VHH binders against o26223. Designs and how they scored, part 200

Target 1, 191 residues: o26223
Amino acid sequence: MKLLWTSQHIKVTVHIDGKVSKMDVLEAIKTRRSIRKYQDREVPEELIDKILDAAMCGPSAVDERPWHFIVVRNREMLEKIPEVHPYGAMVKDAPVAIIVCCDSSLEKIPGFWVQDCSIASQNILLAAHSLGLGAVWTGVYPLEDRVEGIRRLFSIPEHVIPFSVIPLGYPAENPGTRDLFDPDRIHLEKW
Short names: E, the ipSAE of ESMFold2; O, the ipSAE of OpenDDE; V2, 0.75 times the mean of E and O plus 0.25 times the DockQ between their complexes.

## First folded at step 12 (VHH)

Design y39 (framework vhh_vobarilizumab_d1)
Fold by OpenDDE, second read of step 13:
Structure y39 (fold): chain B 191 residues (1-191), chain A 121 residues (1-121)
Amino acid sequence: as target 1 above (191 residues)
Amino acid sequence: EVQLVESGGGLVQPGGSLRLSCAASGFTFSRYDMAWYRQAPGKGRELVARITTGGSTNYADSVKGRFTISRDNAKNTLYLQMNSLRPEDTAVYYCARDAFESYIPDSFDYWGQGTLVTVSS
């Protein structure tokens, strides 16, 4: 078993057969960081498939599964995203981005799609991290100018709402570890 | 040097109106999301309103329908129109710049010195 160190000093155990050992879920959650710098390295399609599979495994309100995903690899399109999404500046540097969208026609209960797409987005981040990739959640919804910007750019129909843009790539930064546990945010039995 | 200078604060009666201004300098104003915060005596600083580079706005629930955030990029100025003012709106109001250049969303890196708004009969 060979240990590979990513630029984030994340221990990636590579089996002799070339398979990357997956980190456990708690480790993935605790060690995940937003990554905004990427290597000049392509992300294999197999990893994207695994990430998208994970994205679709989250719960949704009454199992409505309203999510759609746009996978963007085209360099020109990636470079245009920052023009309509200022917080998406790093997208131009990523080899791939996933745009999470909601098809409102799939909603069974109004308003829960935000939670559904949030869960999907978070699963993308966790899955990416567990696979040795870096990613960051750039919020699109509920900012109207960004929603419409992304909509126009990708010809997204009116009943579909772009929710987030998630660039992915092999990490070229190490944000380090952090401890965000705050006991003052925990209330027992009552506020 | 980045500077934010608030003005327009003062004493006003309940139900009155004020318009705050924030003069920005030292950076490309049009590239940044901007926000108004306020801090009442004995309370923490809270978001009042935010405006994106594209003009989208968000408001705290307590000020929705009463306050309007706007911007004039040609003048490098942020505004907060405050109508139907209430005593609970009494606070120092701060202008803030979003630090999106650091790729950290919803963070603010520069603040003005603030302008005092007092709503009292």
Scores: ipSAE 0.024, ipTM 0.376, lowest interface PAE 5.5, mean pLDDT 88
Fold by ESMFold2-Fast, scan of step 12:
Structure y39 (fold): chain B 191 residues (1-191), chain A 121 residues (1-121)
Amino acid sequence: as target 1 above (191 residues)
Amino acid sequence: EVQLVESGGGLVQPGGSLRLSCAASGFTFSRYDMAWYRQAPGKGRELVARITTGGSTNYADSVKGRFTISRDNAKNTLYLQMNSLRPEDTAVYYCARDAFESYIPDSFDYWGQGTLVTVSS
């Protein structure tokens, strides 16, 4: 079987602060992998700002934009994350992590904040990848023990819900890609 | 189509050794992190050892220095070498495929039927 994605790819050159990205959107989406090994290198604040800008550009339900982000660089705090959100040494080895949170006071329509925060989390992963960084989404919500653990660790108010923890850094691994296209999941006109 | 078939379990005396094998089929084995889990009688399932696609390993504290996880991508086979076995290692051992790109850490999407390891005199 010849899949549509084995044909010609359309490439779009994206400029970020005057710098040319060599990765088109489809390539970024298809080549992004979870990265759990990082170089012992600082991630510049400018790159974090670009990533968070991208995170906030996703759609949100009735434009509620409920996300808040905590940027964690403190080594002692990074070392405590696996104690309340078990994931081994991965987070401890990252130079920085972003915690995606929902401020429930910003909700305009109940329940859609999960989708809003999911979109923001994926945009963080894609933006990091496009900037030459690696990242991994580690789920917090809806696991109540992890939600409360992260809340206590970072002094998060009761009306704010930690959604995901995303460690990131310059990658020290290069995992292969996988062909994920499954035409059996596509139904034309009806189920 | 995805299948994981464990073998190598059995009865062994304390201090003995066993090598477990897991034959994988129905997917590209080399692209997945793999793990060994165990379930002791009356207990939940616990992670024993994990190996990444790049060969990096991690172990439960209870088995560090005694167990070694390895993989042979050419044979689509995962191994667990178990040395210095103790009665508390008695469990059904499961080969597990870690969920690809899961945003829930330490999750798996397939495991085999298990192989029983009994450590007793």
Scores: ipSAE 0.482, ipTM 0.743, lowest interface PAE 1.7, mean pLDDT 87

Design y4 (framework vhh_8pnl_2)
Fold by ESMFold2-Fast, scan of step 12:
Structure y4 (fold): chain B 191 residues (1-191), chain A 121 residues (1-121)
Amino acid sequence: as target 1 above (191 residues)
Amino acid sequence: QGQLVESGGGLVQPGGSLRLSCADAGFTFSRYDMAWYRQAPGKERELVARITTGGSTNYADFVKGRFTISRDNAKSTLYLQMNSLKPEDTAMYYCARESFETYLPDYFDYWGQGTRVTVSA
């Protein structure tokens, strides 16, 4: 829920460790880090709603917008994810995870759903970071065993493809800042 | 692809110092976050210190103020300066190349063979 009713007023509220964070877009992009350790603290539903709203705002090939999302809060289900995604062990310790999926029935152009779901996944990471949360993208597609394991675990229909599993929560680690600018990767006018 | 080779371990008395080195034969050392881990007998590997491509550092609580992680991108070498060593620091020390921002974990983390540190009287 992105809106709350308080007496006669509709308010949008955000709780980020009791503080309001002021982060511009460039700062969010440059300071976002993958977070795999989380505080034992629930993520409010309204923050998940804001993250998913942002996820759906990405560009999409021929505007097919094939993304669907599964929000997993059930501890037993989170604990089963490492059984079908062995290198997603951190998911069991997260208070919530989002599974990004492609509904292939919405495809207009074959194959571009991968880019669409990648954009949605990155938007989830950036939105989470801007809201004071930490998250990490764990790859599912195109690894067949992980795709089928996640499909089976969450009763995902045959025409829907699980793309990524993104655990998130309040961060319990700070990996620090990066300096990745490499001018040798920039070519003017031609290669 | 590169191979990580740790060196600089040895036997030292409590309160002594050692400097560990990790040489990366690959040409892409400067593009990776790097870390030192350690493993005592019968225990899992635990993080000691990390350093990002930009030089930001993070330390485990049990080594803060005693150990310093640093890197030399021109030499493709990671260092761990260990001061005021304690018997509890006795372990195999491992260099790791961390693709921390990978969305396909454990395919891009490379570990060395380790260098042994023994702190005893």
Scores: ipSAE 0.441, ipTM 0.725, lowest interface PAE 1.4, mean pLDDT 85

Design y40 (framework vhh_vobarilizumab_d1; at its last look DockQ between E and O 0.57; V2 from the best seeds 0.51)
Fold by ESMFold2-Fast, scan of step 12:
Structure y40 (fold): chain B 191 residues (1-191), chain A 120 residues (1-120)
Amino acid sequence: as target 1 above (191 residues)
Amino acid sequence: EVQLVESGGGLVQPGGSLRLSCAASGFTFKRYDMAWYRQAPGKGRELVARITTGGTTNYADSVKGRFTISRDNAKNTLYLQMNSLRPEDTAVYYCARDAFESYIDSFDYWGQGTLVTVSS
């Protein structure tokens, strides 16, 4: 246990004995699963803010950071998502969903916004998992019907492209573990 | 090449049982989640049961308590034990390599299907 002095007062107690009480990054990456069933429980705004903070910390092509986010908690709106996104049926049962969008006016290099928004989407999934929540990435872009459906449903302007819809909640399922490490996909020095 | 070959379908009376098998080849079976789907005449395909690489199972409400999905990684085989069969279970049953972690709604590989007919 250590005490930190800040601004003339002792403000923080820090335990330096390690990461016993929290999931490390490798554990988070390896144990994250898509979650499509949620408890009937609200997700605190504080946790959504932490998730979105993490989403914005990803690398970005030419540091253009074109991402914008719509946070949807309104039950009527969540219930309408499956009408324009057939694979988003689980969204109606989630307490909240995040729509990851690209503001094309922020794009500095053509096409790399897709990778930027993919990075933001994965960070949302990892951050949610690390906070005890479950989430799933449901694809929107590049399926034109879904892009236009989501755009119209949430009054998204034409220069903004909806990329993914990510419902989140406290998990009500356990999909279990996977063993995905395949050394045959690793090539040393050359193909 | 990837192949999924179903067997075990047939005609049974209501209340009867069938065990479906799916022989997988051409990929590392133990590293993939697997599923059973079914399609009744004139209907779309519906998920029946799912099993992860870690053995976690999930079932459609219509079959829960009656059907059991299992896998044998040593034999590269997926199974569906079907008990207390009903006329509504009549369908072609498909083995699939499950894309549960897919961020787009698609499945990778499907078998040819095996017909299950429940009739008196």
Scores: ipSAE 0.576, ipTM 0.785, lowest interface PAE 1.1, mean pLDDT 87
Fold by ESMFold2, look of step 14:
Structure y40 (fold): chain B 191 residues (1-191), chain A 120 residues (1-120)
Amino acid sequence: as target 1 above (191 residues)
Amino acid sequence: EVQLVESGGGLVQPGGSLRLSCAASGFTFKRYDMAWYRQAPGKGRELVARITTGGTTNYADSVKGRFTISRDNAKNTLYLQMNSLRPEDTAVYYCARDAFESYIDSFDYWGQGTLVTVSS
């Protein structure tokens, strides 16, 4: 009883007493943690599709949508990523990784693609978390050696810029919740 | 400048107790996860206990039930209560600030350590 559907095309999420049918968005944002240890368990293609659908739902500068995604499941390729991405060591242990890329031929306003791909990357993390998966964003851009290394490994053309590598899987660790709210960071009307 | 200063180490008999303290300065202590690590001679550094800003604690299996990590955000101090000490707990204990959520690299700020020796 998650959704009510009427003769109109309206969907309403209905919470069942004592059980949440899906993770609340504020809960997802507050409880998402970087996960670097994964169970030896496959991630169904269906979940990856849902995650990438979520990734593509983010806003972008003038709706340019410059993102492309490479889904990597091949064991040999996953094991090679740490050779060009030294702080991505956990990628070799993940059942799957998503590489977020910018296709510069899709840019409509130069220079905003970093924000666009950051939005897509964060949506991947939140969607994975809501589906019971753990993920971590490992930075590629703007680190030149990582960009070129990843481009070489995955035959990424020069007009396409690898932005991040996001390994994911069923989590094998629980870092716990955090209390990060800092009212000193909030300024009313002026600095 | 981030500073972490451990104290409370010393020589103790097996079965004894020690309480380690870590005085933190140079950052907003209550906004950071904190941890204790230890390093025995000739061994690698290992996690002992971790405490998040939200109060969640995690322990190495070797110390569960014997050690308790805690923090006092008003005093910018991290603690490790060590009970039922064993000779294998002998190590230099380090206070650490955790950068677990970094997306470009991860490194911890470490103190200089305090020596704990468990011996008859």
Scores: ipSAE 0.483, ipTM 0.730, lowest interface PAE 1.6, mean pLDDT 88
Fold by OpenDDE, second read of step 13:
Structure y40 (fold): chain B 191 residues (1-191), chain A 120 residues (1-120)
Amino acid sequence: as target 1 above (191 residues)
Amino acid sequence: EVQLVESGGGLVQPGGSLRLSCAASGFTFKRYDMAWYRQAPGKGRELVARITTGGTTNYADSVKGRFTISRDNAKNTLYLQMNSLRPEDTAVYYCARDAFESYIDSFDYWGQGTLVTVSS
């Protein structure tokens, strides 16, 4: 097992075979942070495949699974995303981004696609983190300017709705740990 | 409405100490990361220190070992203990609520700031 350290003192555990150590699901959930700074390092296609596999494993309304994914590695395109997505400034610095979309023509029950794409997006974040990558959810929908900007940029058909842009890369920052458990948000039996 | 009110600034001699406070209201304080920023005359606003909900702290290199950020969730108050103050620490100090985990936009809320002047 090899320990890699970044200038930000981020500990990354890598197996001798070059595989990143995986973490259990609870650990992934609890320790995940948004990462907006990335190393100058490419993300292997195998990791992207694993992430996308995870993205497609969530539940959806009537199991319709309306999601599509655009994987963006082209530097020119990555650099253009911030022009149409003000909150996506970090995308230009990422080696790859995943755009989560919904094909509305697949919907059997309208409106639930937002939940479906949210589930897929969150799974991307968790999977990325568990694989030693950093990612951040940058919301596109329902902001019309961002939706149309991303649509035009990637020639997305009208029946397909861009939902989120998720840049990914090896982390170059450590935001630290959070404690977010709030018992005041828990109600037993009734409000 | 989110409100952040800084206090504790003033004039201090080099080598002196100050303790800044930030009274927070209008939100559940314990659920948010908090930070101190400062802006010196003619310079941009810079991060001084951050503290997460989990208590993790980060500092600018220029203040490491001299400044300490802390929080009292029961009092909805953020603190910045500043020791060994230097003239270059002269700035308006701002308390901020961090929206680091926002997936929409980073809406940091800021106070009005408190002036710290370090001068002989």
Scores: ipSAE 0.545, ipTM 0.788, lowest interface PAE 0.7, mean pLDDT 91
ESMFold2 (binder alone), look of step 14: mean pLDDT 83; pTM 0.835
OpenDDE, look of step 14: ipSAE 0.506; ipTM 0.790

Design y41 (framework vhh_gefurulimab)
Fold by ESMFold2-Fast, scan of step 12:
Structure y41 (fold): chain B 191 residues (1-191), chain A 120 residues (1-120)
Amino acid sequence: as target 1 above (191 residues)
Amino acid sequence: EVQLVESGGGLVKPGGSLRLSCAASGFTFSRYDAAWFRQAPGKEREFVSRITTGGSTNYADSVKGRFTISRDNAKNSLYLQMNSLRAEDTAVYYCARDAFESYIDSFDYWGQGTLVTVSS
């Protein structure tokens, strides 16, 4: 027997600069898509600042917050990323990319930095979407050749681990919405 | 059992056309984004084209204007119409499921591939 899930009573209230507004967070989450084609438009620095603020607001294991971010706008540097990241070809066409890194000296509990950096990466994608931008997460860690390639390209010190490369810009594609809800993956009380 | 099965490959002369098909089974095809990739002899697998559940399409620069991706959800099928074929299009062509939201080079399911040879 399959379970049918519905909810009709979702109301989210957000306080912005002392003002109360209604926001549909679930719709934002459901409509975010990976974007790999960008308009020939610059992304304002103030939007990057808002995205990075959101990235740092995620939960972190024992509040270690090991994240560091490299913001890359230099066209020559963006064009070199595909040389060390074979699935990063779209990065050369993006106006900006964010490299999410872990400073291992900030790690308080071994191994959880991967989850911390994953949360930061997803927050970047969702924040970009909420601001009218598109982005895509291109994986670096744990692929050793990509980790070392990105490290050398951006002069990243040995105690810092590049985790993901996220190109972003104004979207030049609209993938539309997915319907992914699968009640077969929900178990009540026990497996 | 999830399966993707490609067909329609073959030998074609430069400037010719081929239509590739991918038959999906064992899942609700309409819920998944789908893509075509290719692998030329001695090279890495490369992206060719994608189509979302909403019908939005995207193409590699090398095939833009020559190839057209489409889907038929009623037939659980994905297609690639290939026009103005060139020798450099010679490759094994693969269809793939759920490629667009992958944050790594992993896709959950691939087909067995269909060979396209463009030569005189």
Scores: ipSAE 0.425, ipTM 0.732, lowest interface PAE 1.3, mean pLDDT 85
Fold by OpenDDE, second read of step 13:
Structure y41 (fold): chain B 191 residues (1-191), chain A 120 residues (1-120)
Amino acid sequence: as target 1 above (191 residues)
Amino acid sequence: EVQLVESGGGLVKPGGSLRLSCAASGFTFSRYDAAWFRQAPGKEREFVSRITTGGSTNYADSVKGRFTISRDNAKNSLYLQMNSLRAEDTAVYYCARDAFESYIDSFDYWGQGTLVTVSS
């Protein structure tokens, strides 16, 4: 089934054979949307590997690279995530989710891990999109109930902090594009 | 000023239909996702339906197949067609703006709500 998603600006052609045309980085950034509905279709491991590779290519504070990734395919576990993550309802419908974590023992400068894991999470989203997948960033940190919920569910050590849960799958929706450009947020030379 | 104003609520018999409207003003409606929520007496506010700028829709399981969300950008309006109404659909219905594509719920403006009562 050729799902032709036409947005006003960018035509993403998803080929029936799962081949997605490559998009440039600006296109990926501009056209990416959170996807919360997924096809009943498995995501190949090769795509996950590519996504995780991308996740690890971002910068980090003093190159500390504090991130860890839990790849979750187990249906039972996916179904449990919404119980501890109110914004994670769609996770149960995804064929796979990536949990981004920080190993605090890898921090060289305290506190920058949030930025590091954010970069990793965003790269996951962009990579997924560029590969013809849909994903959504569901925030875990800094909400304590979500942090501890995910920690317990996945037996995550105390020195490791779950940061985000990102379900992925072939998209079963087209949210369209949004124009988020706001010139009022741009200041020249001074505020 | 950003405003959302719901209308169309009322009393309806089980199996009946209503169409709710939400009039948006003070912002470019077409640039935002929008949603319907409802709150029954003594219950928490719950998600009903969402529509994106691209027209993608989502529904709570309890209303799937019965409710239809739509929008008219030219009229800055959000709609909820409710068919096959049930007693359990009785609630105050709220429209909300989803301002950002976010990893956290970003419903930043709400209407005052419109009451829907389904009773025999």
Scores: ipSAE 0.102, ipTM 0.591, lowest interface PAE 2.4, mean pLDDT 89

Design y42 (framework vhh_gefurulimab)
Fold by OpenDDE, second read of step 13:
Structure y42 (fold): chain B 191 residues (1-191), chain A 120 residues (1-120)
Amino acid sequence: as target 1 above (191 residues)
Amino acid sequence: EVQLVESGGGLVKPGGSLRLSCAASGFTFSRYDAAWFRQAPGKEREFVSRITYGGSTNYADSVKGRFTISRDNAKNSLYLQMNSLRAEDTAVYYCARDAFESYIDSFDYWGQGTLVTVSS
């Protein structure tokens, strides 16, 4: 698209959402919300790559980095996810979903993979938000029915554990921000 | 409403200096990359310099070492210090906001431009 450089305020197509702006880390954390409604708009691969890059930047126990990611764009597959995930209804409406998995063979210390994949999942959410996308963490592990459902649906090997399903898209809702700060949860020096 | 307004253009002799300013309003300036472009008569608009929201800068080869882009987030302002000006620097200079929508240059708002004329 040859941007016709007219001297006038070329309003390039301000994406209606006006919110595609960079944000700092604290802003991303504080303003992130679960988004379950998405625009009928594709998410560029470049953004997914960036999100996945962020997902892999988190710490892991003894640097085991056990995570794998399944990127799902196939409409049929997206539509099937709610069948095995009762709280994944929004996935069918998303243009893309990321399934975070753990390869247990990569674990160096048993059990820490949950933390590792949680960090990866959170980074996905934050990165998505910072890029003007909406996302939601739908828990898979540790619920066996969801784990096996997702496993079967995506032919995930037994040594790989699906952990979360994260649909992403341009947000079609704005749930607003909330303050979750609770000083009662802060203990100084001792409980 | 998002607005960008350039100022500081004028007539200058070769070897002279000018400082351009771009006043941003209607958005959180500190969250956006910004850039300068220029368009000479009869030529296409060309990239001059960019500064990220984090402060990283890049320059066109033609202006590297002579021009300096900077920003003052507190003033919602973008600047272009132009030193050692040449006749070929004569152009209308535009500031632009980059929303960085797809990790490619996505300039979504432009100023009206300010004319810089370098002539003996």
Scores: ipSAE 0.000, ipTM 0.240, lowest interface PAE 12.5, mean pLDDT 88
Fold by ESMFold2-Fast, scan of step 12:
Structure y42 (fold): chain B 191 residues (1-191), chain A 120 residues (1-120)
Amino acid sequence: as target 1 above (191 residues)
Amino acid sequence: EVQLVESGGGLVKPGGSLRLSCAASGFTFSRYDAAWFRQAPGKEREFVSRITYGGSTNYADSVKGRFTISRDNAKNSLYLQMNSLRAEDTAVYYCARDAFESYIDSFDYWGQGTLVTVSS
């Protein structure tokens, strides 16, 4: 490993001994898995910024872009998430979690914020995977008890709806992949 | 029809052993992760152990070192070997199929359960 510095802009470039290949988009989509076990290792802020940039690049109904994100690194807060979100038990062991929220005041067309926030959530998962991280989407909306639990825990205003909680970190498991292609679900020209 | 059927439960003395089985049918078992859960009288359902379709295993801290999860894809079967049983292991044990990449709940199908009673 070698670091390179420039006089005009501090740019850190890491050279790794041996060949490094980046996955293409199709490989990223096909190999991404939900990761629920994480290394005890910090996720750099730079990688979170890249993930959130990717989250905001998804299509949005009439360009309403209603998403807001809460980045949670505080251990005490992460440990409280399973109390209000049963499916989020693994969150307490993650170094960081992203809460995807909808600001309903930004909604231009009723109901499509769910699709917008779904797209943002999936982009977070794909971006994390492409950066060597693992993540899992744990559903909040439309389960009212989870929505209100997360709202209270993170002091989320009434006009903002928590949609998903996504813990992420360096993966400590490798579940592998499987072939999901089902040609019986493809109809040519007519149903 | 997707079906999971547990067997092997029964009465056992403290310190004893039992082997639970779960027979899967109606789907390609080898493509799914599977898990064991239990529910003690008057308690909430709790996670016991999980095995991925790749063979990786996870255990609840309460059973780690005493229980072993395994699978036999040729027989479409999931197993839980329970050793050094304690009174607090008394529960109905359920096998479950992982809902693969589910974002709302991890399991989509459950067995009917098999009762394990640790007492003399």
Scores: ipSAE 0.493, ipTM 0.741, lowest interface PAE 1.1, mean pLDDT 87

Design y43 (framework vhh_gefurulimab)
Fold by ESMFold2-Fast, scan of step 12:
Structure y43 (fold): chain B 191 residues (1-191), chain A 120 residues (1-120)
Amino acid sequence: as target 1 above (191 residues)
Amino acid sequence: EVQLVESGGGLVKPGGSLRLSCAASGFTFSRYDAAWFRQAPGKEREFVSRITTGGSTNYADSVKGRFTISRDNAKNSLYLQMNSLRAEDTAVYYCARDAWESYVDSFDYWGQGTLVTVSS
């Protein structure tokens, strides 16, 4: 009754044997915080696969789904990211990072790939949080120096645009939950 | 124009106390997390404390139990109460608008700094 699912067997279904997240969707959205300190503990491939599955489930403009993902676990490569991404210093301390990319050859409507990759990035953050992990979105696009630095570092082709770098791991910090509801930003029926 | 202006630094003896203030202007302070950092002579800038919009706080291990961060949204002000000061607390202290949930950079605005010298 139990089938093993790994990144090697993405077509095989894993039975959820009491592994359902205790956090509902609204709780996950409201309590997710950017995490920049990680335990010295590996993240299982099964959890990365679940996160990437969630990333690909977002809405996409004309269903173009232009996203590609690079999963980085190599310590030497993680340590080089701060050299081309000045505010990505925490990436070198993470056990794994996901680079969200746009394959421009899959683009059906010019420019909407930014929204598509933003949706994928946020789904990665929410899925990580729901699985007991911490993550942070570090922006790459539209900062040209970061785009070109990441492209060169990971041998990304010219038609592919690196969008974000998301380090993740088991959290070694617990920032407080924010209360961000602002009714002044809600207008009824008209501006 | 967004501005953060620190005050309250000075010379104090070991075991003494100081209260630093940071005056925010040009933005709605209540909607931003805020933080204190410090830079000791010849060293890199280090994190001291953070306070969220909701009032939750976090501290560097070196200052836990001795320093208290607080905010007054009505006065657009951030504070750092420093007790039981040590020679190693000597540094220029910086107020920062904490963009902790920023996906570009962690902090977007910094003050000019206020010098704290702990010496006998």
Scores: ipSAE 0.363, ipTM 0.722, lowest interface PAE 1.5, mean pLDDT 86

